VHH binders against UPF0598 protein C8orf82 homolog. Designs and how they scored, part 2

Target 1, 218 residues: UPF0598 protein C8orf82 homolog, of Mus musculus (Mouse) (q8ve95)
Amino acid sequence: MWPPSGAVRNLALVLARSQRARTCSGVERVSYTQGQSPEPRTREYFYYVDHQGQLFLDDSKMKNFITCFKDLQFLVTFFSRLRPNHSGRYEASFPFLSLCGRERNFLRCEDRPVVFTHLLASDSESPRLSYCGGGEALAIPFEPARLLPLAANGRLYHPAPERAGGVGLVRSALAFELSACFEYGPSSPTVPSHVHWQGRRIALTMDLAPLLPAAPPP

## First folded at step 1 (VHH)

Design s17 (framework vhh_7zox_3)
Fold by ESMFold2-Fast, scan of step 1:
Structure s17 (fold): chain B 218 residues (1-218), chain A 120 residues (1-120)
Amino acid sequence: as target 1 above (218 residues)
Amino acid sequence: DVQLVESGGGLVQPGGSLRLSCVASGFTFDDYAMGWVRQAPGKGLEWVSDISSGGSTGYADSVKGRFAISRDNAKNTLYLQMNRLKPEDTAVYYCATYEYDSWGELYSYAGQGTQVTVSS
C-alpha cells in the first residue's frame, strides 16, 4: 500500500527541517525553530525565495543554486498553496504562508513570492510564463499588455495569481529579453507606451503599478 | 523502535566507487519507500535517490547515470552503488524512510549517516 511512488523525495525536506529543529534560526528580528509545534499536530517551517525564484530554508547559511529546493512536486505543492499570511503569527517578517496538511510554511521574499523564470511557447497554444521552478504546473497565461517596467528599481513585473499578491517579478535574464520589445513614446522617453510582440504593437496598461510599493531610493 | 544503520562510507579518489549499505529494523521494511539524502559540508540536505516498495527508482540529476539504488527485502537492507565519484559528492549520506499518520503528518526516520570523502 502507501507510501506513493516518489514520496521518499520528501525525506530530504523532512530531514533538512529535522536537523534544524534543535537550532535557533539566528534571525535577530524573529525567533523560531524549524519544525516548532505551537499546538498539537501542527508544525511550522520558515522559507525564503530570492529574486531568481529559488526557494531556501530561511536559516540556510548558504543560499545558491546547490542549496535551493529543486524537488518539482514539493515546489508545485508549496507555491500552489501560497496565500497572504493572516495567521496572526510572524506576519511582519513572513508575509506569505503555504499550508500543506498540518504544516504552516512561512515565506519571506527578496522581491515578490512569484518570480517568473521561463516563457513557455508552443505553436498550438498561447504562451505562458512559468515561475519558481515549477515548470508547466506553475504557469499562467502571458499577457504582454500588462507587463510593468518599474522605473524605481529597473525591474519588470507581470500578473501573478491573486492568492500570491497578484503581481510577480520577471527574473532578470527573461526581463532583459522581454524589455527589448518596448517602444517609448515622444511625450515620455523614460516610460514605455507599447510592447512589440509576435508582430503586434500592444499598448501597455500599467494597471499593476498600484500593487507595487515604491522601491527605496538608491 | 525504528533503527537505520548506514555503512560503507570512506575516503576515495575521484573516479572511484563506493557501495553504501543501510540495515533497517523495527518496522516492516518491505512496505516502505526508502531513500538516500546527503549533506555536504556547509550545505543543506540534498535528495540523492529513492526506491519505492515496488522497486521504482528516482535519481537527482547530479547523480543520474553514476549512482544506482537497490534494496534487498529479505535482508532489510538498502544499497547505494556510487560510481565515477567526484569531489562534489563529498557529504554525509543518510538512509531514510517515513510514514504518515491518519492525519497525513509525515514522520521520517533517518540513521546517523556515513561520511563519504572524495579527494586526491
Scores: ipSAE 0.013, ipTM 0.401, lowest interface PAE 7.9, mean pLDDT 81

Design s18 (framework vhh_8h5u_2)
Fold by ESMFold2-Fast, scan of step 1:
Structure s18 (fold): chain B 218 residues (1-218), chain A 124 residues (1-124)
Amino acid sequence: as target 1 above (218 residues)
Amino acid sequence: EVQVVESGGGLVQPGGSLRLSCAASGFTFSSGDYAMGWYRQAPGNQHERVAIITSGGSTNYPDSVKGRFTISRDNAKNTGYLQMNSLKSEDTAVYYCAAVEWDYSTGYLEYDYWGQGTQVTVSS
């Protein structure tokens, strides 16, 4: 039976780099100029965050670990000020907006604007998930019971700040690590029922599923 | 050539055992943060994950193989293993090894390596 190796690789891509995630924003081509000034003393910039939580200028032709923003203070400021875009400008293409002084920073995302990149766990502190490269400053409590493995796209989700949509993507490398803690039921070998965390067997609530409906474009 | 190669598949009677090996070449498990997994696809069935092991040694199994299959790794030999005991006809499948490298310092997935598979047939 063809395609055995292709099917197995597709599973790795679902965990690592899946493009099957439903997006609420259309990829509609829009016209803008980076740094444009629609009114005095206002500057507009356009950004993209990928499924690994890497932030880029939207018009960057190469998007990889070399070209992504790595400045910790910038990432913390950008994502701390992120809100839904209700500005009346570019809402269909850039559903989120970060206001930094006189700058309007429009953001579109491959999956979710919040992408968890690291588990911050120590023996002395409650575990937290850090997102988008922001370290300790962009971290929220880890809630293992609320992890959502989504069968439709093979991705893993976790609660995120409500200002940024309330649900975040767990990047593939971290999702692969966390999946080692999952327990599967006898009738469902591919969808976990529980997570084993810090000596406890915790049932998955699946409560985040309603927050991930594919919304038709406006 | 950078690759992973499966071996150890074959034909066994129900109740028998097999040990699959996954040998990595062109990279070393100790040089990066590598997780390893075993996956299978049977004719007429959907593919499924049967075992994973993280760089730190944490393992996970679906209930269909839990207690019968054991995943392990030997970083010094650059090899992963799947010990399969009490084999059932339902275990008949092509078994694939995957090694996934990610770099926590960059926050980026660097590499994923998949083998070409090894056939396991459980039949009288």
Scores: ipSAE 0.000, ipTM 0.133, lowest interface PAE 18.2, mean pLDDT 77

Design s19 (framework vhh_7ocj_1)
Fold by ESMFold2-Fast, scan of step 1:
Structure s19 (fold): chain B 218 residues (1-218), chain A 121 residues (1-121)
Amino acid sequence: as target 1 above (218 residues)
Amino acid sequence: QVQLVESGGGLVQAGGSLRLSCAASGFTFDDYAMGWYRQAPGKQRELVAAISSGGSTRYGDFVKGRFTISRGNAKNTVYLQMNSLSVEDTAVYYCARTDYLEGSWYEFQHWGQGTQVTVSS
């Protein structure tokens, strides 16, 4: 497969950095038309996901709760099929691609393409994190030891499906709920060292840090 | 529509070098992966090198370490620098724009007319 799995991750990170640099540099936006058809029976659409896990048409002027996509079936299909964009098209500007039927849905993101919005927990089931408004259908096991509080931007991250970059952002409201469980050590008063979860004191591994590009502090 | 025009092919002695160029028009060059393929008489067309819109490269096993693909987005041109050429590199070299068709693990290609490379011993 081109590129191989490791190269795919590295390429996605490079493209994310290029997209960020391009945005900061004020370079000209890429040219596309929503619904364009480069091949018979193929349609291309361009999307944006924000730091709250809300999905928008990329060219939407207003990006708020009212204008974001809320159709559960569409969100589940879109994010379940999300992969790094190695299509040969728009890779520099839209690092992820979701193939839905004959539609190529190109995605750029404010932070990560996977944004966790809800903790799904009950006494009867192992806890899971749900992402991007997909409810039960877009949920993965919650791994408290692998939470990554990132000092550079003050955001919280968690493992995500490898197909979508392997790391996801925890949206601010959920991060606030989870942060109540953090413990800070004397050597690092601003970055937690442990999380207290279900009566256990769990050391944070910080293993996700290499998967995130260095970001200048906000 | 899509137009790809190759240049730089020719006759060269084994151990020599050639630089192929492909001028692209009719599409937004920066958005597409570009590649070089080759076909010798009686053989299948095979990938020589590819470069993504973001600059990542891939090479066929037979050319690794000898050939380098690059792109000049300002000039809408993709290049193939061919060093340490051998007789086995003799083929028609094709520039291609790669298109991903949904539901496939292969790429639709838009091809140039090709440029002949002949390596003599």
Scores: ipSAE 0.000, ipTM 0.110, lowest interface PAE 19.6, mean pLDDT 79

Design s2 (framework vhh_7yz9_2)
Fold by ESMFold2-Fast, scan of step 1:
Structure s2 (fold): chain B 218 residues (1-218), chain A 120 residues (1-120)
Amino acid sequence: as target 1 above (218 residues)
Amino acid sequence: QWQLVESGGGLVQAGGSLRLSCTASGFTFSDYAMGWYRQTAGNEREWVAFITSGGSTTYADSVKGRFTISRDNAKNTVYLQMNSLKPEDTAVYYCARDLYEWGSYTFDYWGQGTPVTVSS
């Protein structure tokens, strides 16, 4: 069922029209109206994805498990069409864009637009990481050698689709599980050298580091 | 009546170069971000490069350092200069008009494509 029902979006639009748009710290820095139409039949919507991979309307005042989008088909379509925002519109505030027909779906993120939530294991094939609630349809091969633990922020990263920046955040619960298998060298207690995965000792490449900006200080 | 017409594809040996062109008509070219995508048989279209109306560029990691996207607003044309071509670059290359007033990755905003075959 994508897009979400018109009733749900109409309610959100009514609420958004009585409230001001906000960015980052809650200070109003960019102005839009959910569902705005810069020309006939074009609709623009504004979204936010958090560090758990939950997708919200950006104007939503309550961002929790109850208010996040849960429709599988919508999430699959939204994230499958996600691209860098080079439109000339809202680029500074919404670095990604998902185009669905005549809908422009602008996205900003707490960390990365792709957030891995589940490890999908199969007896007949290599494990995959699923992101942003999309299940099997939003899953990529798990590459343990390419896991990047970032000491500066204590977060774990993994390759993601190039269209969505090439690197994704591993959500905290999954990162905790995967990090249990890291091996640290004597000269670097905060940066692991290897990961132990399914009976193998695998050297970490750290090749994702250039794709991430220097982490801001805590 | 708007149109995107791709050209410049062909057969080339690995390590060679090709320059693709996409000429736009029927809309104000300078107002739109433009992109290049590629598709192999049976697979979805893969993003290659974008250029904004202001000239800022972004590349897929697989082509970064080898491909250069540019535009000439006076000629309503976007280009893709492809250097150090690899067999895995073999695909049909599509020009797309992205976002501005009415941007979309729908088929209506794609050209007919230009085939590129890289032999080894």
Scores: ipSAE 0.000, ipTM 0.129, lowest interface PAE 17.4, mean pLDDT 78

Design s20 (framework vhh_7yz9_2)
Fold by ESMFold2-Fast, scan of step 1:
Structure s20 (fold): chain B 218 residues (1-218), chain A 121 residues (1-121)
Amino acid sequence: as target 1 above (218 residues)
Amino acid sequence: QWQLVESGGGLVQAGGSLRLSCTASGFTFSSYYMGWYRQTAGNEREWVAFIYSGGSTTYADSVKGRFTISRDNAKNTVYLQMNSLKPEDTAVYYCAAEIDYYSGEWTYDYWGQGTPVTVSS
């Protein structure tokens, strides 16, 4: 992927290119070189998305607000092209792949590849959730009935594009804001039964539960 | 309407040099990686060299060290400098433009019509 702002990616590659492959936390050790060409028509890049929806080159030494990708066009293109990795390459370590021309952009994630960061709401428009820093271009309809608070990890989830696993993480600050709308039943004080949204009392469907692990690793 | 127009082919003796040019129109040249392929009668096309939108280059082992690919984005032109030519380099050479960035719309690979290169022994 060579976005119109190629300089942003080239700077990130310069920061990372002095590094050799390193052990990936939570994943087995993987050997690669950023921009490697295993075939003449193919270039491969390796990325990581954190629980706040920030995208990094996987081999970046620091992963913070300063080092994450912020180029809107690049983020929109990257996440719009995201699919499960069935390439036969790096599948165990990088479960998602964003293809752009002859470029393979492998992705691993801390939780979900889609992380919702903002609720986009106005008096004239239906509410939408924006993910991974893509603003309005990476926004989907907000479906309060389909919010899933997961007791096992204390996190909040929402539908996401099927190509990216069908479920996305709601980042902590937004999850805290949305959780204020939950109603708990007398039989389940730790799991909400309804959400109150724009004057409506809406039953939670819990339909996303099968897409998520039931319990954290021991 | 898009076009890729190759030029610079011809007859050359073994050990000689040729420079192929390919001029593009009708698409955003700087957003595409450009390649050279060659084909002999009865065989499939084989790639020769690529230059990515950012200027990085890749070569087939058979031409590495002898051929150099370059581009001039101001002229919408890609070049293939062929040195130390061998009879085995005899082929029709094709220019190709392939996307290396997705803009959110469908796009296609573009091919030229080919330019013949004959290397005599």
Scores: ipSAE 0.000, ipTM 0.129, lowest interface PAE 15.4, mean pLDDT 79

Design s21 (framework vhh_lunsekimig_d3)
Fold by ESMFold2-Fast, scan of step 1:
Structure s21 (fold): chain B 218 residues (1-218), chain A 120 residues (1-120)
Amino acid sequence: as target 1 above (218 residues)
Amino acid sequence: EVQLVESGGGVVQPGGSLRLSCAASGSIFSIYALYWYRQAAGIERELIASITSGGSTNYVDSVKGRFTISRDNSENTMYLQMNSLRAEDTGLYYCVAGDYFESWSEYDYWGQGTLVTVSS
């Protein structure tokens, strides 16, 4: 009766199969159709943003300056509505989602969904960083103390809206210009300790480091 | 904002070919996708083919391999090349533009339609 030998044998068999169920899972390619309508009055579109902040249709055969989206109003609306993808659909392949009414706009990115492209400087206002080609409408305060040069990939990062992951990539041309302001200490010539900005010597906080994965994106 | 005008409809024999054109006026750069819909007598309008601004295409199974959708953004025009036409392809063909912000039909721009008749 207790313990039943049949139940014990079945458990041992399940455990043996579980240990042998290790087959290298191939990485399955995500399948979708642009403009697909999984239910009436709903359409789904799929996008990609590169390391320069250029937005593309994910299925575009060519991804270059000619084929990227350039419409300012579209870019502002798209990136202003960007949120983490918690929809239950395509979450692993498209980690961000921009909802426009009944339209789901899924986004995957080369590095970060927010890519800073321009420093907006004004004599009457604090400087701001503009992202993804959105000009003044997609700009946040420039916080030089919070710049993060990441040794692992040689890239530069800056705070971004929390809804879009809290950290953004600084485009290479802008990063090159900003990196000229870095000061390196005698104990570490490869890791900057300070940034010189507008006549001030500012200590780097490195507070963004925990928000970035140690491994490079796939 | 955006106006669509279809042309190229007509009467054609089974097995024949026809090319439909859809000319758009207004800002086509904000148009994400262009579609061809078909309405046959007694049947609800159905999506036949689509093309995105990036050139990705999709077709209903009944027209795959026979119809080809294409667009020329410099000419502000979309085309539907129809080959190996069948009697069941008869209908009123509409071009439709979907914007980048809302994909419900009330935000789509619809043309007036062009008639295609396949008969012998």
Scores: ipSAE 0.000, ipTM 0.117, lowest interface PAE 15.2, mean pLDDT 77

Design s22 (framework vhh_gocatamig_d2)
Fold by ESMFold2-Fast, scan of step 1:
Structure s22 (fold): chain B 218 residues (1-218), chain A 123 residues (1-123)
Amino acid sequence: as target 1 above (218 residues)
Amino acid sequence: EVQLVESGGGLVQPGGSLTLSCAASGFTFDDYALAWYRQAPGKKRELVAGISSGGSTVYMDSVKGRFTISRDNAKNSVYLQMNSLRAEDTAVYYCAALDYSEYWGTPSEYDYWGQGTLVTVSS
């Protein structure tokens, strides 16, 4: 099943082309053409991942459940090969890059490139967090002590693979479920001190805080 | 003993040219992707240009059309021809080798690094 190129990307490219949007619409505007070939046999594609962990072609005007990539093999390959973009190309606008053969897949993200969507638990296995729709193939050990609730934006973060920045966002629905396990001290009603997990009271380390940019003050 | 040895750096005027060379030994050169990285004072190392084992190239947008990377497998060498040099090109230039030609990666993922050669572009 290699390379994991195919129908889902071709469909997304058709939808993006029909919308006639070929420029990044983020804070930084850049110019590109989906599938551009800067050198023979090399193709460049541009992607966006939202706060729900849904992957889109960057120039798609509609970014919803219908238009996001859902092909498991494509998502697994894309995110498994994801690295910081040090290619010298589009680094400011697309901070991550996934290389698949001769395809350069540039990625920008709403928050983090890794977005945890599901808690995977079984009676015989330690719990894991799955990200970006990749199921069991894109999962890492769940480390409750290292959960970081960030007061500045109200979001929840967890360790992620170093190749993808070392910290990932926990999607809102999953964060809501996990936040029920937090314990707040009397001196800090807005920042939890502990998490209650599987009958244990676990102190939060807050060690991920330096990896996240500070939100602007009010 | 694996070695990557850079040469060709120096002081040049804006608009000038330099050719950097990297001589490799101790590994199967033909199987590796080779890259030129640079690091300016106070900045992180960034990919300037790369060349795969098959000869495919990649360039930083700011150097495209000005710089050319090439390799000579018979001499176990990679070259960076730098034309129309600008003050912003001032940096230490590093040669790096990676055992995966379709992936340019982060600096930490490269198998071998040279010691670097200084390029100063100044009037």
Scores: ipSAE 0.000, ipTM 0.119, lowest interface PAE 14.1, mean pLDDT 82

Design s23 (framework vhh_7zox_3)
Fold by ESMFold2-Fast, scan of step 1:
Structure s23 (fold): chain B 218 residues (1-218), chain A 124 residues (1-124)
Amino acid sequence: as target 1 above (218 residues)
Amino acid sequence: DVQLVESGGGLVQPGGSLRLSCVASGFTFSDYAMGWVRQAPGKGLEWVSDITSGGSTGYADSVKGRFAISRDNAKNTLYLQMNRLKPEDTAVYYCARDYGSSEWLYDEYGMDVAGQGTQVTVSS
């Protein structure tokens, strides 16, 4: 069958391979070449996702809105296939792996590999959070009770697919919007106890806390 | 309607050369990675070589240094230049379009196979 995401994936391959002959300069902790072939039928690419949920080639010098991947089908395929990296290759530097056909797509992240960018609402459906620019196709049920404001870094977290670590970052603009719904107890002004959502007063579970490291943010 | 038409196969002696061609139609050829797979008598499919839209290539260890894959996007044509042929290169060669997506990893073909193939026989 014809895979519609193939054309976008081929564009990523062209970009990665065009960088093959470039000299690796600057601060590089791990050695690789974009598009390298360690064995037959395998191509390896290296990616980075920032705190806004924007995806980049890892060795891209500039990481901004202009240089991030924007193709919906590529983003959907990439993040739908994301799994913990247990390949035996680059595990320490790139903790996640997306297998797309012939490609091993290694991913490192600024905070979490899943970054929620939009709240999707419908009159006929429960609200969902969309991540990493994938729209409706990369969306999961919004669970306000499970929102976790982390005091250590001032960031907001929400459940994410287990395959991608089980917890995702809520990007700053969306976190600001959602944080307006928090209620603080009189004895704890810095830790919210409840969230007010669609006329309901919902107790926060704080069940995501053990999944997040106590260390300062990366 | 995706069509891949292979040609250029034939009988050659060991050490000889052959050039295979594959004409593609029914899709935007330049958007896809393309490749060659082969099937020797009584054996399964073996990946031989691939090439991305931009021209980056890969080769099976068994053919590396002897075969060269190339493409002409203006002509919607894929090529395989085969040099220093060996009897073990005897097979039906199929032009294949990149299957593209995640399911490729679970497919023994590794690629869409739409053509009837072209027979290459290396024999003295």
Scores: ipSAE 0.000, ipTM 0.123, lowest interface PAE 15.4, mean pLDDT 78

Design s24 (framework vhh_8h5u_2)
Fold by ESMFold2-Fast, scan of step 1:
Structure s24 (fold): chain B 218 residues (1-218), chain A 126 residues (1-126)
Amino acid sequence: as target 1 above (218 residues)
Amino acid sequence: EVQVVESGGGLVQPGGSLRLSCAASGFTFSSGSYYMGWYRQAPGNQHERVAIIYSGGSTNYPDSVKGRFTISRDNAKNTGYLQMNSLKSEDTAVYYCAAESYGDWYYLDESQYDYWGQGTQVTVSS
């Protein structure tokens, strides 16, 4: 069983193969070939998700709106099946794995594998945050009390599915919208104490902080 | 073992309808850890997917059957279905049901991701 975006993947795969450059650090690339078959009837693909929640083939030299995956059903399938990579294969370079039909899809990320892109709110239903372009199908309850503005990198975080690490990045445009609701005390002008949401003044728990590094890796 | 059994195939006139069933054992569709799809293999061709339903309930179809075929699940009966309307001679094939488990993160048996049943023959002919 194959994801519906096979044709899009084939185009992206051609683009990725055409752009076979060494890493910027001058280190040898991890040894893989997109679509490799280590076992009969198995295909392995390697992906990257950026800080905007856009998914790319890892080998794509250009990572922009043209080269990112846009097929809704593929994105839903990919991110719904995302798990920590404990397979014994490529764990150090690709910490997450999504199994889709005959495909092992290895994923590395710029920040977090879950990146929230949209607030889904209606008068009749509790608000939810949608991630990675998956719309309604990739949405979880919005918990304003658990928003974490991380001083170390200036980014905003929110709970995410445990299978994907339990914490997700809020994309910058959405973070700007949500940050307008923050309240700062007179003694802490740089760290908010509360969020104002739907007429309520809610204390921030900061309980996600232990799940994130104090500083990004060098 | 995880197993699926297809049924409901038969001979039908062009423009007719058939409903295929996929009975699951060894797992439940309602667990939220499975998606299911229908594949077909026409004489002389490679197999192709004709419908998929994801764990969240969203569906996808190729253009060849979109608007004519509908995939669904009945969690109480642990059975998946393919409703086929406005059948054409080109729809003649053996139809297979496949289910994919998200499994535990350590389980990478790719054999679970191909069609598992023996298939059910659909023939559209006058």
Scores: ipSAE 0.000, ipTM 0.119, lowest interface PAE 14.3, mean pLDDT 76

Design s25 (framework vhh_7yz9_2)
Fold by ESMFold2-Fast, scan of step 1:
Structure s25 (fold): chain B 218 residues (1-218), chain A 121 residues (1-121)
Amino acid sequence: as target 1 above (218 residues)
Amino acid sequence: QWQLVESGGGLVQAGGSLRLSCTASGFTFSSYYMGWYRQTAGNEREWVAFIYSGGSTTYADSVKGRFTISRDNAKNTVYLQMNSLKPEDTAVYYCAAKYSGLWYTSRYDYWGQGTPVTVSS
């Protein structure tokens, strides 16, 4: 799609009040204390997920491979319980929320809350994409026809659980691997028309495009 | 017209460090995505690290926590800081440039000549 219709896409997103998908951009400055208790026995924590699917404490000074959360059980629990933040608290700054017992775990993201990190494929099972370091416990069916290469930011997207926004980012390393399977039309060298997967030539649907803003932030 | 000039390769002992540099000319460096690739004899070039025009980075699993990619747009230079080097990191390292809108393709616009790195046990 050229030229990109960012204005029309952004207007549609603004007007779609019942849509489950959320954006994780433009977080406003807010005041909080990690582990704060707004009421007895409630604890609130604040998190950030980057474009590689690495999870951090939001107020962490350094955000790199060394400082990200790596505990599999925690990651599985956190992301499996992720939902849109309708709590009445911090909704503008942290659009997603994961509830764990008496803890409210607020999340903001660099791109999407779901970031696919690995392709899980075997001869005996249909391929799946795993996200955010959760291995087999955080995996969904791989749908190559629904891959969305977004020219505006050079990133690759794929369907994700509706509870977590319906569209997820494919981490760059995995996207690079998958990009080897793309086929380009004669009139468009920058946007692929098909993907070659397991001996099949599959047309890209581009159906996820309306869910993503094409315009850079104001 | 365009040029990518690599430097910093050489011989190093296991556990040592090297810093590779790649200086660009002939195109608007700040608009390009920059990457490092490596190639061993008889194998395809494999991706090592990538840095976006805006400074965001990504790494191959084999080098995470050991290698750091960075850029200096004022000097038109991209760097690869390699720490805790292993014998299996022995390869010819290539600098590559891609226009920001094309990062998800396997095609690169510009490639360097390659810089050899040998890590001894």
Scores: ipSAE 0.000, ipTM 0.128, lowest interface PAE 17.3, mean pLDDT 80

